# Designs tried in a protein design chat: VHH binders against q6mzz7r34to333. Part 21

Target 1, 300 residues: q6mzz7r34to333
Amino acid sequence: TFKDETFPAADSSIGQKLLQEKRLSNVIWKRPQDLPGGPPHFILDDISRFDIQQGGAADCWFLAALGSLTQNPQYRQKILMVQSFSHQYAGIFRFRFWQCGQWVEVVIDDRLPVQGDKCLFVRPRHQNQEFWPCLLEKAYAKLLGSYSDLHYGFLEDALVDLTGGVITNIHLHSSPVDLVKAVKTATKAGSLITCATPSGPTDTAQAMENGLVSLHAYTVTGAEQIQYRRGWEEIISLWNPWGWGEAEWRGRWSDGSQEWEETCDPRKSQLHKKREDGEFWMSCQDFQQKFIAMFICSEI

## First folded at step 4 (VHH)

Design s31 (framework vhh_h_nbbcii10_fgla)
Fold by ESMFold2-Fast, scan of step 4:
Structure s31 (fold): chain B 300 residues (1-300), chain A 126 residues (1-126)
Amino acid sequence: as target 1 above (300 residues)
Amino acid sequence: QVQLVESGGGLVQPGGSLRLSCAASGFTFSDYRSYALGWFRQAPGQGLEAVAAITGSGGRTYYADSVKGRFTISRDNSKNTLYLQMNSLRAEDTAVYYCAAHLGYGSYYTSAYDYWGQGTLVTVSS
């Protein structure tokens, strides 16, 4: 079973920042087959943003970009390649990232830092033991230096590292923008779409009373025009990489809101799927007021 | 206490060059607290716009489309100084230029930058 000497199962791979901030000591490293929950899978069925659960690092900037990537077969094929815990398993996994004008391959072993029986950082969901997000996070940590180098970063860096593409920055508070058109056009082109909230009371991400997280990155998963009160409204769908029910928008068009009861749009049942998965709708008007920027990453 | 001080601004003719410096005190660029350093500008009667950024880890650089190929951002960790080399200056580059430092997550735009300099005026005119 392969052991990566260049990114060892040691504190140096976590880095001093996270060791100190999380007060970590005697960190244990385990391969997925040594974790409870059944046999490990690299990918089970297909990849999805719902495979991703953020852990102890503030790497939402990376995970929001990754969540967008799960909707684009071209990028996921290039980055994740064909790998398995069953076929030709040797404890080695490989991922591709864009760096300095070229695609580079990052090789890792599958030892992951754990706290008890759970991964310290990105975690698989309890039922499926699916490890592609955990391993890809480890590969990105190795590329940047350590897991501490993932702890706070820029959405633009993650988008470029995952695609080699060009970023369009949309400042939500300046000029009028047709968000539904922009999102639909970008989605049809296979672009990655992410957005960010401004700073709150602290210089860390924290949940606010309206259910949004400050200083946080989200994936844009869609936008639609919906019939409402003899006219229509524009709404936008977002995914939070925390994937945690308490960090969901509580305003207009949120799950259980009166707007969903009052709308007669024929697509209501398709658009309004109540789930505690970190995904929610909000009006484009509220989006423009509560978020600061939207980033579209396109191939050119 | 943390402080960023810009210098190197002034009046220059179109097509000319200037180098702006940003001296940091109260922290170091190799310090754990600095994840990005950037240059921003505000032209008369216009809003604040991002010009260039360099990340704290990896040293990646980002530029506004209007300055790509003309401006170069760099840093010297030993001198704790950020630079912006501005070549082929145009009248449209006339603005107050601000140095900014960012702890943690942010974007290439102005979002989440924690520390700002007082600004230095660059005037491009004949």
Scores: ipSAE 0.000, ipTM 0.231, lowest interface PAE 13.4, mean pLDDT 80

Design s32 (framework vhh_h_nbbcii10_fgla)
Fold by ESMFold2-Fast, scan of step 4:
Formats: structure tokens, sequence, C-alpha cells
Structure s32 (fold): chain B 300 residues (1-300), chain A 126 residues (1-126)
């Protein structure tokens, strides 16, 4: 079974910053086959943002970009390649990233840092034992140097590293932009869309009373005009890589809100689905007030 | 003070055309927090009905099924004026037409359309 000597199952691959900040000691490394929950899968029933659950690293900037990428079918084979835990398995996985004007291949073994038989960083969702997000995070950690090098970063860097594309930065507090039009146009073009909240009282990501996280990255998953009472309202859907049961928007158009009960829009059943993994709707007015920037990355 | 003033209403024959105007003051259409501008109508003895809306920078429009293909909403940012071009008018289009704005200026809260004009009467009859 392959052992990657250039990115070993050792503290050096985690990095001193995360070891000290998270007070990690005696970290064990296991292959997915040795984790509880049944046989591992690389990809199960195609990729989805709902496969992603952020762990102990502050790499929301990377995971938000990755969540957006899962909405584009063309990325499945290009970045993840054809790989399996069953067919020709040798403990080796490979991924492609864009670096300095070219696609580069990063090779890793499938040993993952664990604590109490649970992955320390990105973990499988839904107990389906699906490991593509965990392994892709490991490959990106190797590319940048260590898991500590994923700890705090920029959305623009992740978007470019995953696509080789061009970024449009929309400053939400100064730009005269039609958000629904911008999101729909970008989605039709196959672009990746992400956004960020401003800093809060601390220099770290922090859950706020309204349910949003400060200094945090989100995926934009859609935007629509919806019929409501005396006319129409604009709404936008976002995904938090922290996942289900974490901080969730609690304002207008949130899950269970009165707006969803009162709307007579014939598309209500299509737009308001039960969101298990940190996805929610909010008004474009609240979005523009509470977020600072939206990034659109066009793959060329 | 935010103010909306409608004009252009009147009597017109079935099949005719009218253009309504809404002059706005106290805010600008080019302000990024002007999320939507719309036209609503109320016929005698009936409830308020949404007719058409235009959003953001004027990039998108919405129309009620009853007027789709006959009415066109537009705006002129230089004049800070909203328009509703009504073609192929029918007796059932007879109503008081209201201009409305959905603004976020100086606010952290979402709201339905929060500023309304006084209304202008449109009568479609022979």
Amino acid sequence: as target 1 above (300 residues)
Amino acid sequence: QVQLVESGGGLVQPGGSLRLSCAASGFTFSDYRTYALGWFRQAPGQGLEAVAAITGSGGRTYYADSVKGRFTISRDNSKNTLYLQMNSLRAEDTAVYYCAAHLGYGSYYTSAYDYWGQGTLVTVSS
C-alpha cells in the first residue's frame, strides 16, 4: 500500500501552528478502510456540496469555493479524475490544481489524521463513508505545505487554484449591481460564485446572533425573484461549509420563516426545500447589508 | 422625504394605449439599495394587484400574467422616473394605478414595498 514520503503521516504534515493552536498531541493517522462506518467510497452518487463537512482547520475559503465547484458537472473528471477504493487500489490518490499558469498533479496517500476514529479536518457527510472532500483537502494541504497552510486564506486564491479562471469582485456596499441578474447570468455561464462576511468583534470567525458567521466564506447557490404579499421580493441562497446544525441565518426567508408559509408563488415547492447541510435563503436586501463581497469566477 | 407622484392616467377606449409616469424624489433609482420599483393597481371593490416590477439597475422585469405581452415597465435614471407603457387596453384594466418602491437605504431590515404614491385613475371604456 503506498506511503507518501514527501507528505508523511506525521506532525510535520499538520504543521506547528495547528498543533499548537488546537493543542493536538499523539495524532493518529488511518486509511479510510480502517475507520468505522463500513467500506469507503471515493465518490458515492456523484459529487455534491452536501458531501463536505468542515473540521478543525479554518479553511472555509477553500471549502466555499469547492462547494460552488460541485454545481459544475465538467469539474468532476478534470479535478478528481477516475479513482476508487476498490478498482486497482494501492493507497494512492491524485488531484489537479491550477498553479502559475498550468495544471499540476498532486499525489497523496490516503492516510488521514484522526482523533477518536473521527477525521480531524474535513469529514464524510451523512455517514456514507465518502472521502473525495477529505482527500482533496489533504492534496491541497500538500500543495501549500501543510494543513496549517490552509488555516486562514483568501477566496480568490482558492477559486483560481481550482479553475484557472478570472475573478470579478463585487463590493456589496458600493456597487450598483442587480444581484439576482448577476447570480443568474454567472450560473448560466458556469461560473463559481462565493461571498464573504465582514470581520466581527474578534479576528476569527464567530457565530453572530442573526445566525451568520463573521469573517467567513459562503457559497452562493442561487438567486430568485419571488411573489410575496403586495408584489415581489428578491432572495438569495447561500451554503455554509460548517454544515447542518451549525450557525444558520435566522432572519427573513430562513427555514421555517413566516415568509415561506405566506407566499403564494407557484415555485414555492421548488425553491423552499428542507436544507440539511447549512443551506438557507435570505433577502437580497439583508444579503447586501450583512455581507461585504461577492466573488464570481469564470472558467475560461 | 421619499415621495412618489403618478401621472398619465385618464379615459381610453378598449384597444388603446396609455403611458403612466411616476416621478420620485428623496432617493435615486441608481442607488444600489433601490431593490425594486413596481406598479400595482386596485379596481373598485377589489384588492390590490401587482402589475409589473423592475429591479436593481433595470436589468430585469416581472409582469402579472393578466398583462404579460401588453404592458412594459421601464425607468429613466436621469429623470428619476418610472414608466408603465400600457397597450391593447381592456375594460378589466380599469383601476387606480399605484407606483411603489422597495428601498433599503439607511436600513438593516427587509420589507415589502414601503413607499407608495397617491395613485392615478385609468378608465377603459367606449
Scores: ipSAE 0.000, ipTM 0.189, lowest interface PAE 16.2, mean pLDDT 80

Design s33 (framework vhh_h_nbbcii10_fgla)
Fold by ESMFold2-Fast, scan of step 4:
Structure s33 (fold): chain B 300 residues (1-300), chain A 126 residues (1-126)
Amino acid sequence: as target 1 above (300 residues)
Amino acid sequence: QVQLVESGGGLVQPGGSLRLSCAASGFTFSDWRSYALGWFRQAPGQGLEAVAAISGSGGRTYYADSVKGRFTISRDNSKNTLYLQMNSLRAEDTAVYYCAAHLGYGSYYTSAYDYWGQGTLVTVSS
């Protein structure tokens, strides 16, 4: 089975910063076949943002962009290629990233850092044993130098590295933009959309009382105009790369909110799903006040 | 407790060079937290413009199209100082220059930076 000597199963690939910050000791490296939970899959059924669960690295900037990418099949095969744990498996995986004006291929072995029986960083979905997000994260860590080099990065860099596109930055507090129109137009064009919250009481990402995470990146998954009372309201859908059971918006249009009970919009059943999956709706007014920036990455 | 203090501004003639410094306190550049750092400017009667940024880890850099090839951003972790080397200066570079720091996710957009210095004036005139 292939062993990548240029990015070995060793502390050097994690990097000193993460080893010290997370107080990591006795880190072992295992191939997916050696992890509990059944046989591994590279992709099971199809890719989805719900396959992604952030681990111990502060790489939400990358994972939010990746979550948006799962909505755009045009980028999937270019980046993930056609690979499997069963067909032609040799312990080697390849991914493509945009770098310095061209697509470059990054090769890795499938050894992943674990502590106990769980991956330290991006984790596969429980019961599915789906590893494309974990392996792609490892490839990106190799490209940048180590997992520590993912720990705090530029949101714009992730979008460009995954697409080769151009970024439009929208300042939410002073922007005169029509958010629903902007999001719908970008989505129809196949653009990736991410957004970010401002700092909170500390200098780290943390869950706040309203359910949002401070200093955090989210994926924008949609926006709609919805019937409410005698008029219309604008709402926006977001996904948190922290995943299931983590912090989720508790305000207007959140899962289980009164607004969903009161609306008579015929599309209610299509738009609203009561799930603890990191995805939620909020009003565009609250979004514009609580978030600081929105980024749209479009093809040239 | 986080503070950024700019220095090195002044009067310079077109085609000249100037080096700006930004001394940080309350956090360290070699800290495992890693901070995105940047230089921004505001010319008289204009809005705030991003000039250059450097990532908290990995040494990635960004430059505005107007300054590419002329300006270089760098950092010295041992001195906890961010620098902007400005070469081939033009009258249009006249502005108050601010250094800024961002925690967590990095961004080149001005609204995403949490900590700002007081600014240092750079005047380019003949």
Scores: ipSAE 0.208, ipTM 0.602, lowest interface PAE 4.3, mean pLDDT 82

Design s34 (framework vhh_h_nbbcii10_fgla)
Fold by ESMFold2-Fast, scan of step 4:
Structure s34 (fold): chain B 300 residues (1-300), chain A 126 residues (1-126)
Amino acid sequence: as target 1 above (300 residues)
Amino acid sequence: QVQLVESGGGLVQPGGSLRLSCAASGFTFSDFRSYALGWFRQAPGQGLEAVAAISGSGGRTYYADSVKGRFTISRDNSKNTLYLQMNSLRAEDTAVYYCAAHLGYGSYYTSAYDYWGQGTLVTVSS
């Protein structure tokens, strides 16, 4: 079984900064086959943002970009390739990233840092059954130097490293923007879309009374015009890489809100799916007030 | 109360060097709550542009093409200070330089930064 000597199952791969800040000691490394929860899968059923659950690193900037990438079949196929824990398994996995004007392949072994029987960083949402997000995070950590190098990063860097594209920054507080048009145009073109919240009362990512997380990155998954009362309203859908398993936003257009009960839009059943998956809808007006920036990464 | 104060600006001849400092108060760099920090500049008659940025972890840096290889951004957690080491200065580097902080996750764009200093003037001329 393959052992990567350039990114070993050791504290050096985690990095001293993250070890110290999270007070990590005696970290154990295990291959997915040695974790409880049934046989491991690289991809279970199909690739989805709902496969991702953020762990102990503050790498939501990367995970939000990754969540957006799952909606683009060309980028996800290029990056994840065809790999398995059963077919041609040798404990080795490969991923592609954009670096210095070209696609480069990053090779890793599948040893993952764990505490108890759970992955320390990104963990499978299917209780340790599906590992593509965990392994891709490890590959990106290797590319940047260590898991510590994922801890607080730049949204633009993750988007470019995953696509080789060009970033458009939409300043949500600075200028008028037709969000539904912008999101629909970008989505149709296969662009990756992420957004960020400003700081809250503390210096860390923190769940607030309204259900949004401060100092946090989200994936933009869609936008629509919807019939509401005697007119139309614009709404936007977002996904939180924390994967709490409940609706994150508690305001207008959230799961269980009165807006969904009152709307007569014929697409209601198509748009309003009540799931504990970190995905939610909110009005574009609330989005512009509560978020600070939206990033669109488009192909050159 | 987060506050950023720049220092180190002044007049320097072409080819010279200068080090800008940005002292932060109201938070500390040694915590995992460390901020993404950046330097921005505004030249006479031009808009504000990004010069250099460093991630909250310190592991990732950005440089504008015009300064790459000449400028170095760094942070000193023990002094709670951000630095911009400017070498091989050119007349085109003349601008007011601003220090900025973004709590949590970094961005190269000005609209993503929460806190700004008042600016320090750098003039490169003979």
Scores: ipSAE 0.123, ipTM 0.547, lowest interface PAE 5.3, mean pLDDT 82

Design s35 (framework vhh_h_nbbcii10_fgla)
Fold by ESMFold2-Fast, scan of step 4:
Structure s35 (fold): chain B 300 residues (1-300), chain A 126 residues (1-126)
Amino acid sequence: as target 1 above (300 residues)
Amino acid sequence: QVQLVESGGGLVQPGGSLRLSCAASGFTFSDYRSYALGWFRQAPGQGLEAVAAISWSGGRTYYADSVKGRFTISRDNSKNTLYLQMNSLRAEDTAVYYCAAHLGYGSYYTSAYDYWGQGTLVTVSS
């Protein structure tokens, strides 16, 4: 089985900064085949943002871009290629990233850092044992130097590194913007859409009482107009790469909100999926007040 | 309380070099909680322009097209200091240069920077 000598299963691949900050010691590295939960899959059924769960690195900037990527078949195929844990398996995986004007292939082995039988960093989000997000994170860590180099990176860099595209920045607090139109237009064009929350009371990403995470990046998954109280509201759908229910929006149009009970929109059952999956709706008004920026990455 | 103090500005001849420093207090660059750091400038009669940014690790750098190949951003976490090495200076580089720090994940967007210095004037003139 392949062992990558240039990015070994060692502390050097994690980096001293994360080792110190997270107080990591005696880190074990395991291939997915050696992890509990059944046989590993690179991709199971199909690719989805719900395959992704952020771990111990503050790489939400990368994972939010990756969540958007799952809706774009040409970028998925370009980056992930055709790979498997069964067919032609040799412990080696390849991914493509855009770097310095060209697509570059990054090769890794599938040894992942673990603690207590769980991945330290990105983990399979549910019990399907899909490892494409974990392995892609490792490949990006190798490209940038170490997992420490993923810890608090640039959102614009992730978008460009995954697409080779051009960024449009939307400042949510200074200019009026038709969010529903902007999101629908970008989605139809195959663009990646991400957004960011501002600083909170601490210097780290932290879950707030309203359920949003401060200093955090989210994927924008949709926007719609919905019937409400003899009129219409505009709502926006977001996905949090953390993926747990304690860090989901609790305000208007959230999964358990009164707005979903009161609306008579015929699309209600289509739009409203009450799950603890990190995806939620909120009003565009609240979005514009609570978030600081939205980034659209488009192909030329 | 967080403070950023720039130094190293002044008058320099076209084609010359200058190194700006930004000393931080009230937080440490060795705190891996994502102080993305940047240099911004404002020329007379112009708006604020991003010049360069660097991630907390130093592994990612950003440069405006107007300064690529001429300016180099770096950080020394042990000294809690951010640097901008400016080479091949042009009259168009004349501006007040600001040091800024951003919490959390990195962003090139100016409104994402939470802390700003008072600025240091750089004048490029024969």
Scores: ipSAE 0.000, ipTM 0.298, lowest interface PAE 12.9, mean pLDDT 81

Design s36 (framework vhh_h_nbbcii10_fgla)
Fold by ESMFold2-Fast, scan of step 4:
Structure s36 (fold): chain B 300 residues (1-300), chain A 126 residues (1-126)
Amino acid sequence: as target 1 above (300 residues)
Amino acid sequence: QVQLVESGGGLVQPGGSLRLSCAASGFTFSDYRSYALGWFRQAPGQGLEAVAAISPSGGRTYYADSVKGRFTISRDNSKNTLYLQMNSLRAEDTAVYYCAAHLGYGSYYTSAYDYWGQGTLVTVSS
């Protein structure tokens, strides 16, 4: 079984920042097959943003970009390649990232830092022993230096590192923008879309009363015009890489809101059915007020 | 209260060098709480322009095309100070330089920065 000596199963791969800030001790490293929950899978069924659950690193900037990437089959295949825990398994995994004008292959072993039997950083969803997000996070940590080098970062960097594309920055507080048109055009083109909230009362990401997380990065998953009462409203859907239902918008157009009961839009059942844990709808007006920026990453 | 104070500006001849410093108080650059830090400038009668930024991890630096290869951004967490080393200065580098700190995951665009200094003037002329 392969052991990567350039990114060893040691505290040096975590880095001093996270060891100190998270007060980490007794960190052990385990391969997925040695973790409880049954046999590991690299990809189980299909790739989805819902496979991702953020852990102890403040790497939402990377995970939000990754969540968007799961919507693009070409980038998924380019980055994740064809790999398995069963077919020709040797404890080695490979991922591609864009660096300095070219695609670079990053090789890792599948030893993951754990405390007890839980992954310290990105972890499989509760009912799913699917490890592609955990391993890709490890590969990105190796590329940048350590897991500590993932701790806080720029959304633009993650988007470029995953695609080699060009970023369009939309400053949500600067002037009006046709969000539905921008999101639909970008989605049709296969572009990645992410957004960010401003800082709150603390220096860390914190769930607010309205259900949004301050100082946090999100994936934009769609936007629509919807019939409401005698007119139309514009709404946008977002996904939180935390993957928790409690960290979801509670305002207009949230799950169970009055707006969903009152709308006569024939697409209501289809739009509302697409919501899952960590994903929610909100009005474009609220989005422009509560978020500071939206980034669209397109092919050159 | 969070405060950023720039220093090191002044008059310099074309081709010369200056090092700007930005001393932070009311918060820390320590590994317990990391800020993205940047330098911005505004020439008389012009808009605010991003010059350089350093990522929260310190692992990445960014530069405007107009200064790339001439300017170097760095941080000293033990002194809670951000630096901008400016080499091969040109008349068009004349501006008020601001340091800024950002708690977040955006870019070094102006709307992303939460805390700003009052600025320090750099004049490049003979």
Scores: ipSAE 0.013, ipTM 0.443, lowest interface PAE 8.0, mean pLDDT 82

Design s37 (framework vhh_h_nbbcii10_fgla)
Fold by ESMFold2-Fast, scan of step 4:
Structure s37 (fold): chain B 300 residues (1-300), chain A 126 residues (1-126)
Amino acid sequence: as target 1 above (300 residues)
Amino acid sequence: QVQLVESGGGLVQPGGSLRLSCAASGFTFSDYRSYALGWFRQAPGQGLEAVAAISTSSGRTYYADSVKGRFTISRDNSKNTLYLQMNSLRAEDTAVYYCAAHLGYGSYYTSAYDYWGQGTLVTVSS
């Protein structure tokens, strides 16, 4: 079974800063097959942003970009490659990142830091034992130096590292923008779309009364025009990498809102979700007011 | 309390060079949290323009098209100081230059920056 001596199962791979901030001691490292919950899977039932659940690192900047990437088959194939726990398993996994003008392959062993039987950082959803997000996070931590180097970062950096593409920044407070057109055009082109909220009263990410998280990164998953009353409204779909059971928008077009019961749009059942999975809809007007920026990463 | 203090501004003739410095206090560039550090400028009668930005962690840099190849942004984490080396200066570079810092996720652009310096005047004139 492969052991990566260049990124060992040791405190050095976590980094002193994160160990101190989270008051971590005696961290244990385990391979997925040694964790409870049944046999591990690299990918189970296809790749989805819902496979991702942020853990103890403040790496939402990376996870939001990753969530967007799950909707692009070409980037998924290039980065994740064809790998399995069930065939020719040797405890080694490899991923590709864009670095300094070229694609770089990063290899890791599958030992993950845990406390008890739970992963310290990105963890599999409790419905399955799917480890591609956990392993990819580990590979990115290795690329940047340690898990501490993932702790706080920038969406632009993650988007470039995952795609090698170019970024268009849409400043949401400066001028009216056709968000539905922008999102649909970018999606059709295979671009990754992410967005960020401004800082709140403190310099840390915090759930706010309206259900949004301040100083936080989100994935943009779609945008649509929807029939409402005797007219139309524009809405946008977002995903929070905090995942299931975490803060979700509570305003207009949120899960269970009056807007969804009042709309007669024939696509209502297709668009509306009633699930605490980190994904929600909001009006483009509220989005433009509550978020600071939207980033579109396109290949060149 | 967070403070950013610019220095190094002044009068230079076209084609000349100038280096701006920004000393930060109240936070450290060596923090495990990554900061975006930027230079912005406001020319007479114009709005605020982003000039260059750098990350404290990665050192990755970004430049406005108008300054690419002429300006270089850098930082010294041990000195908690941000720099802007300006070469081949033009009359159009005349502006008040601001140092700014942002702790956050995903913006190297103007409206995301939480902390701003007082500004330093750069005048390029023959």
Scores: ipSAE 0.153, ipTM 0.574, lowest interface PAE 5.1, mean pLDDT 83

Design s38 (framework vhh_h_nbbcii10_fgla)
Fold by ESMFold2-Fast, scan of step 4:
Structure s38 (fold): chain B 300 residues (1-300), chain A 126 residues (1-126)
Amino acid sequence: as target 1 above (300 residues)
Amino acid sequence: QVQLVESGGGLVQPGGSLRLSCAASGFTFSDYRSYALGWFRQAPGQGLEAVAAISGSKGRTYYADSVKGRFTISRDNSKNTLYLQMNSLRAEDTAVYYCAAHLGYGSYYTSAYDYWGQGTLVTVSS
């Protein structure tokens, strides 16, 4: 079973800054086979943003970009390659990132830092035991130096590192933009779409009264015109990398809102999923007021 | 206490060059939190415009289209100082230039910058 000497199962791979900030000591490292929940899978049923659950690192900037990437099959094989815990397993995994004008391969072993029965950083869904997000996070940590180097970062850096593309930044408070048209056009072109909230009362991400998280990155998963009362409204769908059962928007078009009960749109059943999974809808008007920027990452 | 102090502004002829400096205190550019450091400007009668930004960790740079190819942003971690080298200056570059820093989330061009200097005036005039 492979052991990566260049990124060992040791405190050096976590980094002193994160060890200090999180007060971590005697960190245990385990391969997925040694974790509870059944046999591990690299990918189960295909990749999805719902495979991703943020852990102890403040790497929402990376995970929001990953969430968007799951909707684009062309990047899946490029970055994740064809790998398994069963076929020709040797404890070694490989990922590609865009660096300095070219795709660079990063090799890791599958030892992951754990606290009790859970991964310390990105975690798989308990029911599915999928480890591609956990292992990709480890590979990115190795590329940047350590897990501490993932702790705080920029959405533009993650988008470029994952695609080699170019970023269009839409400043939501100053730019007149047709959000539904912009999102639909970008989606049709295979672009990655993400967005960010402004800072709040502190220098850290925190849940606000309206259910949004301040100083945080989200994935844009869609936008639509929807029938409401006597007319139409524009709505946008977002995913929070904090994951299942975490803080979600509480305003108009949120899960359980009156808008969803009152709408007669024939697409209601396709658009409205009634669960806490980190994904929610909000009006484009509220989005433009509460978020600060939207990023579209396109192929050059 | 975090403080940013700009210097190097002044009067310069069109086509000339000028280097702005921003000395930071109360925090370090090598902070693992990947502070974004940037230059913004405000021309007479206009709003605040982002000019250039540099990451604290990777050193990646971002430029406004209006200055790309003419301006260069850089940082010296040993001196905890941010620089903006301005070449081929034009009358439209006349503005008060502000140094700014923010914690690493979101975008290099957002208004989420936490700390701002007092500004230094750059006048490009024949």
Scores: ipSAE 0.089, ipTM 0.528, lowest interface PAE 5.7, mean pLDDT 82

Design s39 (framework vhh_h_nbbcii10_fgla)
Fold by ESMFold2-Fast, scan of step 4:
Structure s39 (fold): chain B 300 residues (1-300), chain A 126 residues (1-126)
Amino acid sequence: as target 1 above (300 residues)
Amino acid sequence: QVQLVESGGGLVQPGGSLRLSCAASGFTFSDYRSYALGWFRQAPGQGLEAVAAISGSRGRTYYADSVKGRFTISRDNSKNTLYLQMNSLRAEDTAVYYCAAHLGYGSYYTSAYDYWGQGTLVTVSS
């Protein structure tokens, strides 16, 4: 079974920053087949942002970009390739990233750092043992140097590394922008859309009273005009890579809000039913006030 | 302690060139991969505008549309210094230019930049 000597199952692959901050020592490394929960799968059923659960690294910047990418079949195929734990398995996996004007291939073995029975960093959601997000994170860590090099990064870097595209930065506190039009236009063009919150009371990501996380990256998953009272309101859909059971928006158009009960829009059950596993709706007005920037990554 | 000191500002004629420097102390560029350095400006009577940004060890650059093709951001890790080469200067480029550093994750064009210099005045006049 393949052992990657350039990114070994050792502390050097985690890096000094995370070893110190998380007080890690004698980290155990295991291949997915040695973890409980049944046989491992690279991809189980379909690729989805809901396969992603952030772990001990502060790499939301990367995971938000990755969440957006799961909606683009062309980029998914280019990056993930065709791989399996069953057919032709040799403990080796390969991923493509954009670097210095070209696509480069990163090869890794499938040894992952674990604490007890769970992956230390990105982990499979539930007990389905689906490992494409965990392995892709390892490959990105190797590309940048170590898992510590994923700890605090930038949305723009992740978007370009995954697509080779061009970033349009929309500063949300500037002149009003037609968010529904911008999001729908970008989505039709196959662009990746992400957004970021400003810093809060501390210099780290922190859940706020309104349920949003400060100094944090989110995926934009849609935007719509919805019938409300005697007119129309604009709403936007976002996904938090922190995963299941984490902080969620508590304002207008949130899960269980009165707006969803009062609306007579015939699409109500469709739009409301889509929200789960860290995905939520909010008004475009609240979005523009509570977030600082939206990033659209388009093909050159 | 972290400090950013700008230099190189001054009076220049339209069409001229100027190079701004930003000397960083209290941290080293080579110690961080997850950091951004940027140039921001504030023209008389206007708000703060992002001009250019560069990522840590990757050296990826980002520019405002108003300066793209005319300005170049760069850094020298061995000198711990950030530069902004300004060519084909216009009267509209007149502003106080600020050097800023963001040590952590986020965005190149946000108010999340943690450390700021005192600014250097650039006047384009003829």
Scores: ipSAE 0.128, ipTM 0.563, lowest interface PAE 5.2, mean pLDDT 83

